VHH binders against p49116. Designs and how they scored, part 178

Target 1, 238 residues: p49116
Amino acid sequence: EGPLLSDTHVTFKLTMPSPMPEYLNVHYICESASRLLFLSMHWARSIPAFQALGQDCNTSLVRACWNELFTLGLAQCAQVMSLSTILAAIVNHLQNSIQEDKLSGDRIKQVMEHIWKLQEFCNSMAKLDIDGYEYAYLKAIVLFSPDHPGLTSTSQIEKFQEKAQMELQDYVQKTYSEDTYRLARILVRLPALRLMSSNITEELFFTGLIGNVSIDSIIPYILKMETAEYNGQITGAS
Key: E = the ipSAE of ESMFold2; O = the ipSAE of OpenDDE; V2 = 0.75 times the mean of E and O plus 0.25 times the DockQ between their complexes.

## First folded at step 12 (VHH)

Design l32 (framework vhh_enristomig)
Fold by ESMFold2-Fast, scan of step 12:
Structure l32 (fold): chain B 238 residues (1-238), chain A 118 residues (1-118)
Amino acid sequence: as target 1 above (238 residues)
Amino acid sequence: EVQLLESGGGEVQPGGSLRLSCAASGFTFDDYAISWYRQAPGKQREWVSTIGWSGSTNYAESVKGRFTISRDNAKNTLYLQMSSLRAEDTAVYYCARSKGTFLPRDYWGQGTLVTVKP
């Protein structure tokens, strides 16, 4: 009955680890990425519509779309993260790897193509000067995607996605009334998110993880975390 | 191999101070975030504080300004300096390891009891 998102859902403030090391390392990159992932999960958990879907549906939904949410978060927080510097450090590491073992050349090529796609996506969002409201609704559109296999409550998810699309349209038409084609330019950026591999994102940003710890294990952990602990860790000093 | 051992618990009066230690062994301490949790009698386990490998700190709202988490990488030891202790701080305190501040905890200590009695 009320709006899908409130003004509180527009605020998306990433607090970076401090101090920043002189030379970037896998621990700093992984910590930064983990903070963004947790911020993204906190954002999703704060949506009443998301909570209304129930725990099993919530977990399946986030497992299906975490990479899209994370990538939108990277674009939104690119300046706070110094994302270009992080990507340059990753590229440098990959170049050193190929010189030691040339058998990994095809894999390195796939990873470099992923980095290029990520840079192009972030550049397109920056050129469009996507604001906080637009980011919030784009995240809601990808979160409430009814087309992932194995989902329950797909009709309710579709209803929430349609509501997100409608509220985005209303916002853009009101705020950018002079720019007739702005909404179309924004929405045509979204399919690129589905072309980026979650496995490659995990390798690039979560290389500091131990052994078999994966995003699939982290998502249920975060979603089942007690609210007080979850909020304390997100809102605490860095 | 991996071991976390808490110490420093005991009885203290309200308004008092106590310092807990967690001695780590069997892993490269500098690469991990370490957290303090507590469990009061008849209550659920609560997160208290986390310190990342970079020294970044986070605290539960109930302990902000009263507790200070710190680490000594040379000694492979985590500390929790507790001040202005209250009856509600009575709990068994556990340390836990994770690869990052917000990542799953994989190893836990056996705990140390803190009792705040008038």
Scores: ipSAE 0.025, ipTM 0.454, lowest interface PAE 7.3, mean pLDDT 85

Design l33 (framework vhh_enristomig)
Fold by ESMFold2-Fast, scan of step 12:
Structure l33 (fold): chain B 238 residues (1-238), chain A 118 residues (1-118)
Amino acid sequence: as target 1 above (238 residues)
Amino acid sequence: EVQLLESGGGEVQPGGSLRLSCAASGFTFDDYAISWYRQAPGKQREWVSTIGWSGYTNYAESVKGRFTISRDNAKNTLYLQMSSLRAEDTAVYYCARSKGTFLPRDYWGQGTLVTVKP
């Protein structure tokens, strides 16, 4: 009957691959993105409430919300990733594709709009100066979403989401007592996460994936990984 | 046709050294991360080390400081230099291909046996 999250769940340390190359390439972007996705899943796996739901429910939850978790992770780790530099490189590539007629103008417009939405979201979070505790609880609210199709144990998931909301409220009211409406300002940012296409996120950040390997395939692989291998790989990435 | 072929396994005494090789063919070797895994008798398969396309490396805690992973892109070959070998290092060693450190392995070699005999 303790809190949903402990201080250990506030720690979210992304380790980037080697020094950033002078010219960004799909390998660097894909490795960086997959490290963030892995860290996000490692974070979720460590939550006792998440473990209590069982393997099938856990896989379904993460498949449904990975894009929201990933986007929150991008915002939280924007400086560590040099996200602005990565996005600038993607934009430059897209502008060159327009000049070379390699991609349709409609597709390029969709991708550019997605990048703009992502940048707006990250800028909003930075402007609000969202701290590590707030990010942890926002990720928990997103993770324990009972409204995705095909979920079992939806009543238990809803209870965990409500617990996350309650604990976030308690934290914000205690820590930012002088700012009466801070919680409302933070929570109204969350709906924007569902407006961002997981397919476009996958194309932008995971374009190096092979054949039919998709994020939907990667999620069960990571979640079923033996704990020792999981811990070894994340520790080795430091 | 993608193939990974391990070699260099054998018998060695505790404290000894051994170098494993994995020859890759049928794909652009330098575009992939390649990992070493091992499976000891009666145990589950264990991750040992990964080397990325740029040469970044990761190691399991049990082998840090004793094993060194490396790659030769000109020869399409992965290496694992093992030193200070222990009885618990006895296993069949497999190389595996992936697009990145944390991404699924899509092709596996047939394995090479390493036996550390006292």
Scores: ipSAE 0.189, ipTM 0.597, lowest interface PAE 5.0, mean pLDDT 86

Design l34 (framework vhh_enristomig)
Fold by ESMFold2-Fast, scan of step 12:
Structure l34 (fold): chain B 238 residues (1-238), chain A 118 residues (1-118)
Amino acid sequence: as target 1 above (238 residues)
Amino acid sequence: EVQLLESGGGEVQPGGSLRLSCAASGFTFDDYAISWYRQAPGKQREWVSTIGWSGNTNYAESVKGRFTISRDNAKNTLYLQMSSLRAEDTAVYYCARSKGTFLPRDYWGQGTLVTVKP
């Protein structure tokens, strides 16, 4: 009945670890990335429609789309993260790691292409000057994707996605009334998110902290976290 | 062998203070986030505070401004300074280790009892 998202869902404030090390290292990068992942999960969990789907469906949705949510978060928070500096540090770290038994020219190429695609995506979003409301609805559209394999309750998920699309359209047409094609320009950016490998994102941003534990297995832990705990963790006044 | 040993619990009057310690061994303390949790009788375990490897701190709203988490990396020890204690703070307090602030806890201590008497 009411809107899918409230004004509270537009607020998306990432707090970076402090103090910043003199030289960027894998621990700082992984802590920064895990904060953004946590913020993204916290954002999703706070949506009443998401809560209404139930725990099993919620977990399946986020496991399927965490990489898309995370990438949108990287684009939205690129300035506060100094993302370009982090990507440069990741490249240096990977060069050292790949000199072990997993080193191959094909893998290096895949990883560098992923970094290039990520940079291009973030740059395109910056050029469009995507605002906080638009980011919130884009995240909702990717979150409520009914087309991932293995999902149940797909009709309800589709209804929430359509509601997100409708509310984004209403917002853009109202706020950017003179820019007739803005919505189309924004929406054509979304398919690129599905071309980015979640395994490569995990390798780039979560190497060194997660070890043998995948993001896929961490997601249920974050989603089941008691409300007061994840609220306290995400505010991170330090 | 990873080991976390809590100490410093005891009985205290409302408005009083206590300092809890958690001594860590069997791992490189500096590389881990360490958290305090508590469990009151008949209730589920509740998160209290976390300190990251870089010293970043986070607190549950119920303890913010009253509790201070800190770490001494040279001594491999975690602390929780508790002030303005209330009856609702009565619980067994546990420390727990994780690779990062938002990552699953993989090792837990045995706990230390804090009793705030009316």
Scores: ipSAE 0.253, ipTM 0.608, lowest interface PAE 4.2, mean pLDDT 86

Design l35 (framework vhh_enristomig)
Fold by ESMFold2-Fast, scan of step 12:
Structure l35 (fold): chain B 238 residues (1-238), chain A 118 residues (1-118)
Amino acid sequence: as target 1 above (238 residues)
Amino acid sequence: EVQLLESGGGEVQPGGSLRLSCAASGFTFDDYAISWYRQAPGKQREWVSTIGWSGDYNYAESVKGRFTISRDNAKNTLYLQMSSLRAEDTAVYYCARSKGTFLPRDYWGQGTLVTVKP
């Protein structure tokens, strides 16, 4: 009943750690990444259809797709994050690791290929000039993916995904009526998200995590956070 | 070895002010975000404020404009300056450590009691 997403779900405002240090370090990168992850989880949690699936299904969905949501968020917030500067700092660290013989050449190659794929994805989205409404629906399409192993309620998830696809189509056809093939160009970008390793994303952006803190522990922590604390922690992009 | 110790609580009249302190030891203080939480009798614990390792901060709506969070990395100490205190601010105030602003809290202090009464 009613639309899958409302105007409140189009708003996606990332608040960066301030001030930005003169030299980027793993703490700044990890803080920035965890804020984006939090914002992405908060966005998903605010969708009535997502809440309707129940807590166990909700947690399983997000655990399965967090890397896709996070990557879409990186593309959407690339300017606010100065993502190119963060990636350059990561590359510089990797080059130094090669010189100091701290990491295997094969592993470094895998990580560099992941960075290249991420840059290509973000550049593709920028060239298409994806707007906030389109990003919201793309996130909904990847969130309501019925094909992850171990999911329950797959028929209901599939119906929400189809609803997201239909509403995106309606939006694009009305807003970009002159560009007949825009929707197709946007949708063919999505398969690339599943080619990117969540393990490598954790290594690049969450290397500041220590001890038993992992994405698997962070996701349920965020999803179960009290609503007032949740809202107070998000202040918007500045 | 990791310790957080709150102090500065007490009794104050409505409209009064108090400054709470949280002394940290056993870790590199400037690498962590530190938060203030409070718990009134019979109520759930409520988030009050967080300050990141770089000094950026956020507040619960109920305390915005009245409370100020700050940190002194040289002294390994967190502060909460409270002004325009109200009866509903009566609670035990706790400080908590996290590796980042939005990351799980891993260590908590013992708390300090603030009582606002006429």
Scores: ipSAE 0.381, ipTM 0.710, lowest interface PAE 2.8, mean pLDDT 87

Design l36 (framework vhh_enristomig)
Fold by ESMFold2-Fast, scan of step 12:
Structure l36 (fold): chain B 238 residues (1-238), chain A 118 residues (1-118)
Amino acid sequence: as target 1 above (238 residues)
Amino acid sequence: EVQLLESGGGEVQPGGSLRLSCAASGFTFDDYAISWYRQAPGKQREWVSTIGWSGDRNYAESVKGRFTISRDNAKNTLYLQMSSLRAEDTAVYYCARSKGTFLPRDYWGQGTLVTVKP
């Protein structure tokens, strides 16, 4: 009953750590990335349909799709994050690791290919001028993906995904009535999200956490956080 | 050996003020977010405030405008300045470390008791 998403779910405001250091480091990148991950997870848990699936299903679903949500968030928040600057810093760090013989040439190639795919995805979304409503529905489509291995309640998840697709279609048809093929151009971008490795995303953006905490442990932490605690932390100081 | 040691707790009258300290050792203090949590008798532990490694501050709604979190990186010490204290602020206050503002806490102190005597 009612729409899958409300105007509350369109609002997606990332607050970057401040002050920004003169030279980006793994700590700043990690904090920025973890804030985006947190914002993405809280966005998901605020959807009534998502909560209706139950805690176990919610955890499994987000574990399966967090990289897709995170990548959409990177594209949506690219300007706020100065993502191009962050990616340049990551590349610089990787080049230093090559010089210090800390990474294999094969691994470096995989990581650089991932960065290229990420840049192309973000550039395509920017070129399409994806708006906040479209991002919200794209995130809902990837969140309610029934085809990940090990999921339960796949029939209900599929119904919510179809509802997200229908509401996106209605929005695009109303808002961009002169652009008959816009929806098709947007949707054809989504398969690219599955070509990006979650392990490589974790290595690139969460390097400072490797050996201390995994994304797999962060997900249930965020999803089970009390609403009052979350609201306090997301609001910031003043 | 990572250690967090709270101090500064005690008894105070309603409307009074207290400053809590958390002394950190065994790690590079500057690289971590540090939080204050509290647990009142018979209740669940609740989050109070967090300060990120960059100095950004966040507060629980119930303490906003009354409490101020700060850090002294030269002294590896976290502070919580509490003002306009109320009976409901009575709790054991804990210091906790995390790699980032929203990331899981990995080390906790033993706590310091704050009692607001009406």
Scores: ipSAE 0.398, ipTM 0.728, lowest interface PAE 2.8, mean pLDDT 87

Design l37 (framework vhh_enristomig)
Fold by ESMFold2-Fast, scan of step 12:
Structure l37 (fold): chain B 238 residues (1-238), chain A 118 residues (1-118)
Amino acid sequence: as target 1 above (238 residues)
Amino acid sequence: EVQLLESGGGEVQPGGSLRLSCAASGFTFDDYAISWYRQAPGKQREWVSTIGWSGDINYAESVKGRFTISRDNAKNTLYLQMSSLRAEDTAVYYCARSKGTFLPRDYWGQGTLVTVKP
């Protein structure tokens, strides 16, 4: 069998709405976040192993791990997104909400803690200087997670995860041969992704959604797009 | 209340041109992404083009270089300029609204028929 990922899976190019407004608003943040979410799902959909699991399993898998994939994408695309500027705008809004007595202190603390965890994660990845191949394999490891409730084909998913782990190990050992502990430093960052609440991520980045549309409804919409449509949407502005 | 109304369809010869319009009402037009879709007889609905609220534009591969999407926020109107028309472009053309480029479409127009005759 060939490798789990090909060189095409290393390419991860986010195109941002232009121009950036002088004052960030929920529409700009939501558009930017939905583009990253789309790019992440387009990336997953292109993996032959993922396709082989079938439509129902693909939907369940992405619904279970979208927050982890999204957070890895935020870290990988932090500079192109100007993520620090977006988070600063959110923090400023939260501070104003405290002064106006619009949110409970407990809720504000939860959201601020989430922002802090997100910033620490992105900073740790930047400090490690994670490359495109490493990001691709980390995304594959979280995508092919067999331990989410309700999944079918868990033995096959586990096999794909193990293959991702082995290919990452081979890559790191060959590319960073003089840094014996690099793989361990990278892998110990992954558990932090599961500590971040998908509900808080949705509140921070997807507030501009219409009505009661949720990420759970967006995921099957994107995964079921015809090939011509999602290819055109992803490549038209690249 | 929210309405999208397509117009400009008709019969044209191969190689000809048509300009479709989509008139929007009942919402703040400049806050939304608007898309063109088409459906040929016996086929599933196919995406043609999307223009975002910021003006970002994407096209289906089959129409690149031949179709041009544009919007006029002052007139609450979306346009599709079609050139070098082919028999395979024969379809009912629909416009659709979404809050963002990659977000689900929530409102659809009734469609306008384009027929490319040999």
Scores: ipSAE 0.319, ipTM 0.682, lowest interface PAE 3.8, mean pLDDT 87

Design l38 (framework vhh_enristomig; at its last look DockQ between E and O 0.59; V2 from the best seeds 0.00; counts 0 for: pae E 5.4 > 2)
Fold by ESMFold2, look of step 13:
Structure l38 (fold): chain B 238 residues (1-238), chain A 118 residues (1-118)
Amino acid sequence: as target 1 above (238 residues)
Amino acid sequence: EVQLLESGGGEVQPGGSLRLSCAASGFTFDDYAISWYRQAPGKQREWVSTISWSGDTNYAESVKGRFTISRDNAKNTLYLQMSSLRAEDTAVYYCARSKGTFLPRDYWGQGTLVTVKP
């Protein structure tokens, strides 16, 4: 009972590492990405419905959808992150790797196609001018997806997803009452998230910091972090 | 080989001060976030403070205003200035590194004992 999300779940404030280096480097990109990952997973952890599913289910859900949550976070925070600048630096790095024969042409093509898909997704979200409430509900719909293999409690997860969908519908109809098609336009953006490769996201944003471990292995650690341990970095307080 | 070596621990009276050091070698110190943790006997290890690769600091609520973390990248050394020490601060203090503030710690020092004698 009660709403799935409260006002505390709408706040999604990403603080970038300071000071910004004169030239973006892999360490700046990885720190920025790790902050977004932490913020996204702690956002999920803060939801009472998520907490009610239990630790094993929590870990399984986040493992199944972390890349989709991360991609929504990139879109939501694209301006504060200067995401276009980060992606341009990555593209330049990839071009240098070709010149020095470090990567195969097929792999670079895959990565460039992924960057294009990511840019297209972020542009489409910007054109719709998605607000913070809408992002919060979209993240909840993605988080409580019952159709991933290996999940337990799928009936309860489906009920939470339906609740997120209903709350989004109510919000959009109340807030954008003259825009008949807004809900439909927002929801049709979600399938593009399933086209995003978690493997390539790891290569783009986490290669220098992961050291051959997947984000899957990190998820239990991040979900168990003490809030006080990193609270100042999330809020931007010094 | 990665090495983190803590020093500066000892006995101190309540209200006293100590400065801990963590000497780093075997890696590019400038690229890492470095943290202090502590563990009292019979308790879980708890986070004390972190300083990012770019110098941003944060602190556990229990030590804010009393402890100051700093780093000297030229000397590959992390510091913890502890003031207004209390009996509850008695613990083994460890430094730990991470490639990012919110990523797992991948190496831990051996620790240095701080005892605040009542």
Scores: ipSAE 0.106, ipTM 0.521, lowest interface PAE 5.4, mean pLDDT 84
Fold by OpenDDE, look of step 13:
Structure l38 (fold): chain B 238 residues (1-238), chain A 118 residues (1-118)
Amino acid sequence: as target 1 above (238 residues)
Amino acid sequence: EVQLLESGGGEVQPGGSLRLSCAASGFTFDDYAISWYRQAPGKQREWVSTISWSGDTNYAESVKGRFTISRDNAKNTLYLQMSSLRAEDTAVYYCARSKGTFLPRDYWGQGTLVTVKP
C-alpha cells in the first residue's frame, strides 16, 4: 500500500468572498464558512483511503467529524479569513441578540465560551507554526477516527488513522529533526477539538445561510457534488 | 412566488456564440448564488457555472475560457455568455439558486434549449 496522503493533499487554499464588505455581515460570514466546509469535504474526498470506505461510511465519518475538520480549517486559514475579525463580528451580532433578550444567560455563556475556545485553539496552532503537511495529517487523523458511534468498518478506519499518525511522525522527524518534541506538542492539541460543540459552531457560522437546515443534512449533498464543481476554482469579482 | 425563467436558447453553428438569460423574481436576488446547469439528451444534468452573491465566479473545466457567467442585480437577471460553442454543448440549460455557492440548489428554472449543429 502507498502512503495515505500525497503532496496533492497538502494544498488547502480557501477563497474568500470578494470584495470584502466594509462591515462583515452574517451573509459574508456564513458564505465564508460554507466555502471552508466545502473545501474540507473536498479534501476528504480526494483521499483514496476515504474513497475506499464507500459512500455510506464516508458520509458517517464526515458527519461525525465535520466540526473538528472545520475547526482545523479555521486554524489553517485564519490569516486568509481574518478569523479574528470574523469572530469579533459574530460577537457583535450576538450582542444585538442579547439586547433583544433572545438568548438565555446560560446560552450566552456557552456561546461565548465556545468562541473563546475557537480563538484559543487557532492561536495555539499559530504559535506552533503548523505547516501544510502537518495540517493535512492532523485532518486525516481526525477524519479517520474510529471511536465515533455508529461507524462501520472501524478496523479499516483505525488502520488509516494509524497510517496518518505514522506518516505525520515520519514527516516531523524528517522536517523538524531539531525539535524532538514537536510531534507531541502537535498531537496534544487534538483533544481541544472534541470539546467544541458542533451545534454551537453550526449556529455561529451557518445558521444565516442554511436556516433550519442542518449541516448533517447538507453533508451528503456536498459529498455527492460533481467532480467538476469541486475542481473549479473560484475567481474574485473584477 | 419564487421564479426562475431561462431564455436565449436556440440553434447555433459550431464556433458560434449565444447569450442565455435567467430572469429571477419573488426573492431578494442579490442574496443568492446562482448557477447554470445543463442536461444533454440521454445524459445526466451537469454543473456548468456558479456566480456567488458577491460576484465570485466558478466554471466547469469543459467551459472555462469559453463561457462567462454574470449577473445584473438591478435587473434580477443572470447571464451566460457562451462562445466557441461545440456540438457537445448541446443541452437544455437550467438556472438554479442557492443561498451559498456550495449549498443545495432549492429552486430551478424550466430550462432553455441550446443546439449546436455539427
Scores: ipSAE 0.777, ipTM 0.888, lowest interface PAE 0.7, mean pLDDT 93
Fold by ESMFold2-Fast, scan of step 12:
Structure l38 (fold): chain B 238 residues (1-238), chain A 118 residues (1-118)
Amino acid sequence: as target 1 above (238 residues)
Amino acid sequence: EVQLLESGGGEVQPGGSLRLSCAASGFTFDDYAISWYRQAPGKQREWVSTISWSGDTNYAESVKGRFTISRDNAKNTLYLQMSSLRAEDTAVYYCARSKGTFLPRDYWGQGTLVTVKP
């Protein structure tokens, strides 16, 4: 048996929309976020273990964990995206919404707390200097989570998650042999991903889609996409 | 009312060229990505090309280097310039709208037939 992930699964290249506008707007942020979501789902689809679970299980897994995969993608691609600039633009929009009395103060506080938690997570990952292999295995651990409600094939999913955890451990111990506690520092960051609201992520990054298209509808659309179409779009984008 | 209307289809010889148009109305054209799809008789619909709201383009491998997608925002019109046409390009060509390059298509045109005669 071979490894869960191959070297091809370490490559994660986000192509940003061009040209970048003079001022950040809802269309640019939404297109950037949508590209990252698509790249994340393409990454998952390319894993043989994921393919082996079958289409129905694949859809259920991604629906359950897309926010965790997306957040890991934001951290990994923070520099390419100029994420700090995007978050500043979102904060500015929220402050204007308070002034115009278009959102409740309690809701704005929840959203601002989410932004803080996101910044904290991304800063922690940057400080730890998480590499491409580590990101790939963290995404695999998140993807192959057997504990989401309504899942079938949970024993097989758990087996793939344990394989991901084992391969991450082997990689870190081999590559960062002098840093005995590196793996522990990395893994302790993961539980925070599950506490971040997918509804707030939608509100922040997919504002242009609110009222028209839900993330839950985008997931099966991408996963059911013909392989040739999927590959053609990704090849052009990356 | 959102409408997409394709035109420019017809019969051509192998190796020929044809330019398809898609006229958009009822929405702010500049804010949307627009795609070309095609469906040959007895086959499933397949993606051909997409152009983003900013002008970024993507192509199916089968048409890369032969087809060029473009948009004219002043005319609310999408184009597909087809060259080096082959028998396998025979299909009804549809344009479709989406909020972004990788997002679901929400409106579709009626289609225009392209026939490449050997």
Scores: ipSAE 0.467, ipTM 0.774, lowest interface PAE 2.5, mean pLDDT 89
ESMFold2 (binder alone), look of step 13: mean pLDDT 83; pTM 0.835

Design l39 (framework vhh_enristomig)
Fold by ESMFold2-Fast, scan of step 12:
Formats: sequence, C-alpha cells, structure tokens
Structure l39 (fold): chain B 238 residues (1-238), chain A 118 residues (1-118)
Amino acid sequence: as target 1 above (238 residues)
Amino acid sequence: EVQLLESGGGEVQPGGSLRLSCAASGFTFDDYAISWYRQAPGKQREWVSTITWSGDTNYAESVKGRFTISRDNAKNTLYLQMSSLRAEDTAVYYCARSKGTFLPRDYWGQGTLVTVKP
C-alpha cells in the first residue's frame, strides 16, 4: 500500500550532447530526442507498479503512450534542450524543403500546425510553472491509461492511474493550498497530448533514423535491454 | 560497404594495460555513435562503452575508472584504452555502429581477442 511514486521517480535529469553546435543538424536533434525517449522509458521501468504488469503489458503501454510521455518530457526539459532553438531549426529545414519541391504544401501545413500545437503545449506548462512532482504524476497518469486498444490487465492499469490521480491531488492541495483550481488547470492540458500525431513527432525529431528502424521497433529494443547495459547507458554520460 | 575492423588484442598480465582500435570505412564516421561490446567464453555478449558523434561517453559499471573510450575523427578510428586489467576482462571485443547512444546497432566488427593471464 505504499505510494505509487517515490522521490527517486521525481528526478528526471536529461544530459544533452555538449556543447550544442552553432548549426543544428539531424544527428544532434535525433541524439537529443532519443536520449529523452530513453530517459522516459528508464523512468517508467523504475516504477514497481509498472514492473508488476509484466513485459508484454509494459511494451503495449509504452507503444501506446510514448508520444504523450515524449511531449511531456519535451515540456519538462525545454530549457535544458533549448527546445525553441531545435524547433526553429526544424522549421528552417521544412521551409527549405518546400522551396526544393521535396514536400507538398499540404504536408508542410500539417507539420507546421503540429509544431504550433507543441509550442502552445510547452508554453502552457511553463506558464502554469509545473514542478517536478507534478510532471512525474502527469507522466504516470498517461502511462497507466487503461483505454488503449488491445491492453490486458485493464482493471489493474486503471487502479494505478487512479492512484496517480489521487497522489497528484494530495500533492497539489498540500503544496499549492492557496490555488484551489490549479489541479483542474493542469489536468485539462492532458487531452491535447492524444491529439498530437506520433508519426509527425517521429518525422520531426527522429529524422536521423534509417531503413525500417522506427520508434515502434526501438521501444521493444530498449525495454528488453539487459539491466546492466540499460543502467550503464542512462547514468554514465559525461 | 560499411566495415568496422578491430585490432590491438593480445595477451597481458593482470594489472596490465592494452589499447584496442577499431578502424571504420564506408560511411561518414563523424555522424555515428560507436560502441565496444565483449563476449567471454561461455557467456552472453556484454556492453562495455559507447561514444557519441559529439564525444559524450558512457561505461558499463564493471569497467568505470579502468577503461577509456575515445575517437579520432581525422583517422576514422575508435579506441578503447584498458588499464588495471583483470582475468574477468578476458573476452573477444567487438565494435558496433549506431545512429545514437540508445538506438539499435546496425553493423558489427569481427572482434579482437583479449586474454588476461596470470
């Protein structure tokens, strides 16, 4: 009956490739994005409730919600990543692509609209001044979503989601007691995450991937990675 | 054709040092992360270290403080400087290429044998 998350689950420290180059390229963006994705999966794997669901359920949950976790991570790590600079570089690349007739105007419009929605989401989270505890619980709420198609153990997943919601409520009421409606303002931001295209996120941030390598294939690779390799790669960057 | 070629393996005494090299060809070396893995007799392959295109490094807990990974982009060569070698470091050492630290490895070298004998 202990808490869903401990203080160790609040820690979310992204180590960026350093220094950021003067001229951003697809390799820097892809490395930065894959580090964030790995950190997000490492965070999820460390939750005892997540471990208890078993490997098949874990894979299905992360495949269903990786874009939501990734977007929350982008918002949380926006300053560390210099996300505004990365998005500006992506926009510049897209504008060059339309001039070279490599992409249709309709596709450029879809992608630019996605970038605008991402910027609006990150800006709203910054204006709300979401703290590390709140981010941890929001990530837990999206991770333990029982309503994705094809899931097993949906009753147990729903129980963990409700526990995440309750612990977030207790935290916000204790820490921000003067702001009666803070929790409602935070939670109303979450539905927008499900409207964002995972395919467009993959195109923007993981352009450096080659051949048949996709996020859908990377997720099982990372989740099945041996514990020693997993821990070594996440914690030894210098 | 993408090729990774390891060299520098051999026999050393416990506490000794050895430097492995991995020569890369057939691709833009500077754009890739390169990793060292090892496989001891009768054991599964184990990750040792990774260096990114930017020079960031990661190490397996068992080799931290003893091994140093580095790259020479002008020579298209990866290095693993091994010090304070132990009998349990005896293995065939492989280099492997990836687009990033946490992305799948797509090409592997043939390996170079390191034997630590008392």
Scores: ipSAE 0.389, ipTM 0.726, lowest interface PAE 2.7, mean pLDDT 88

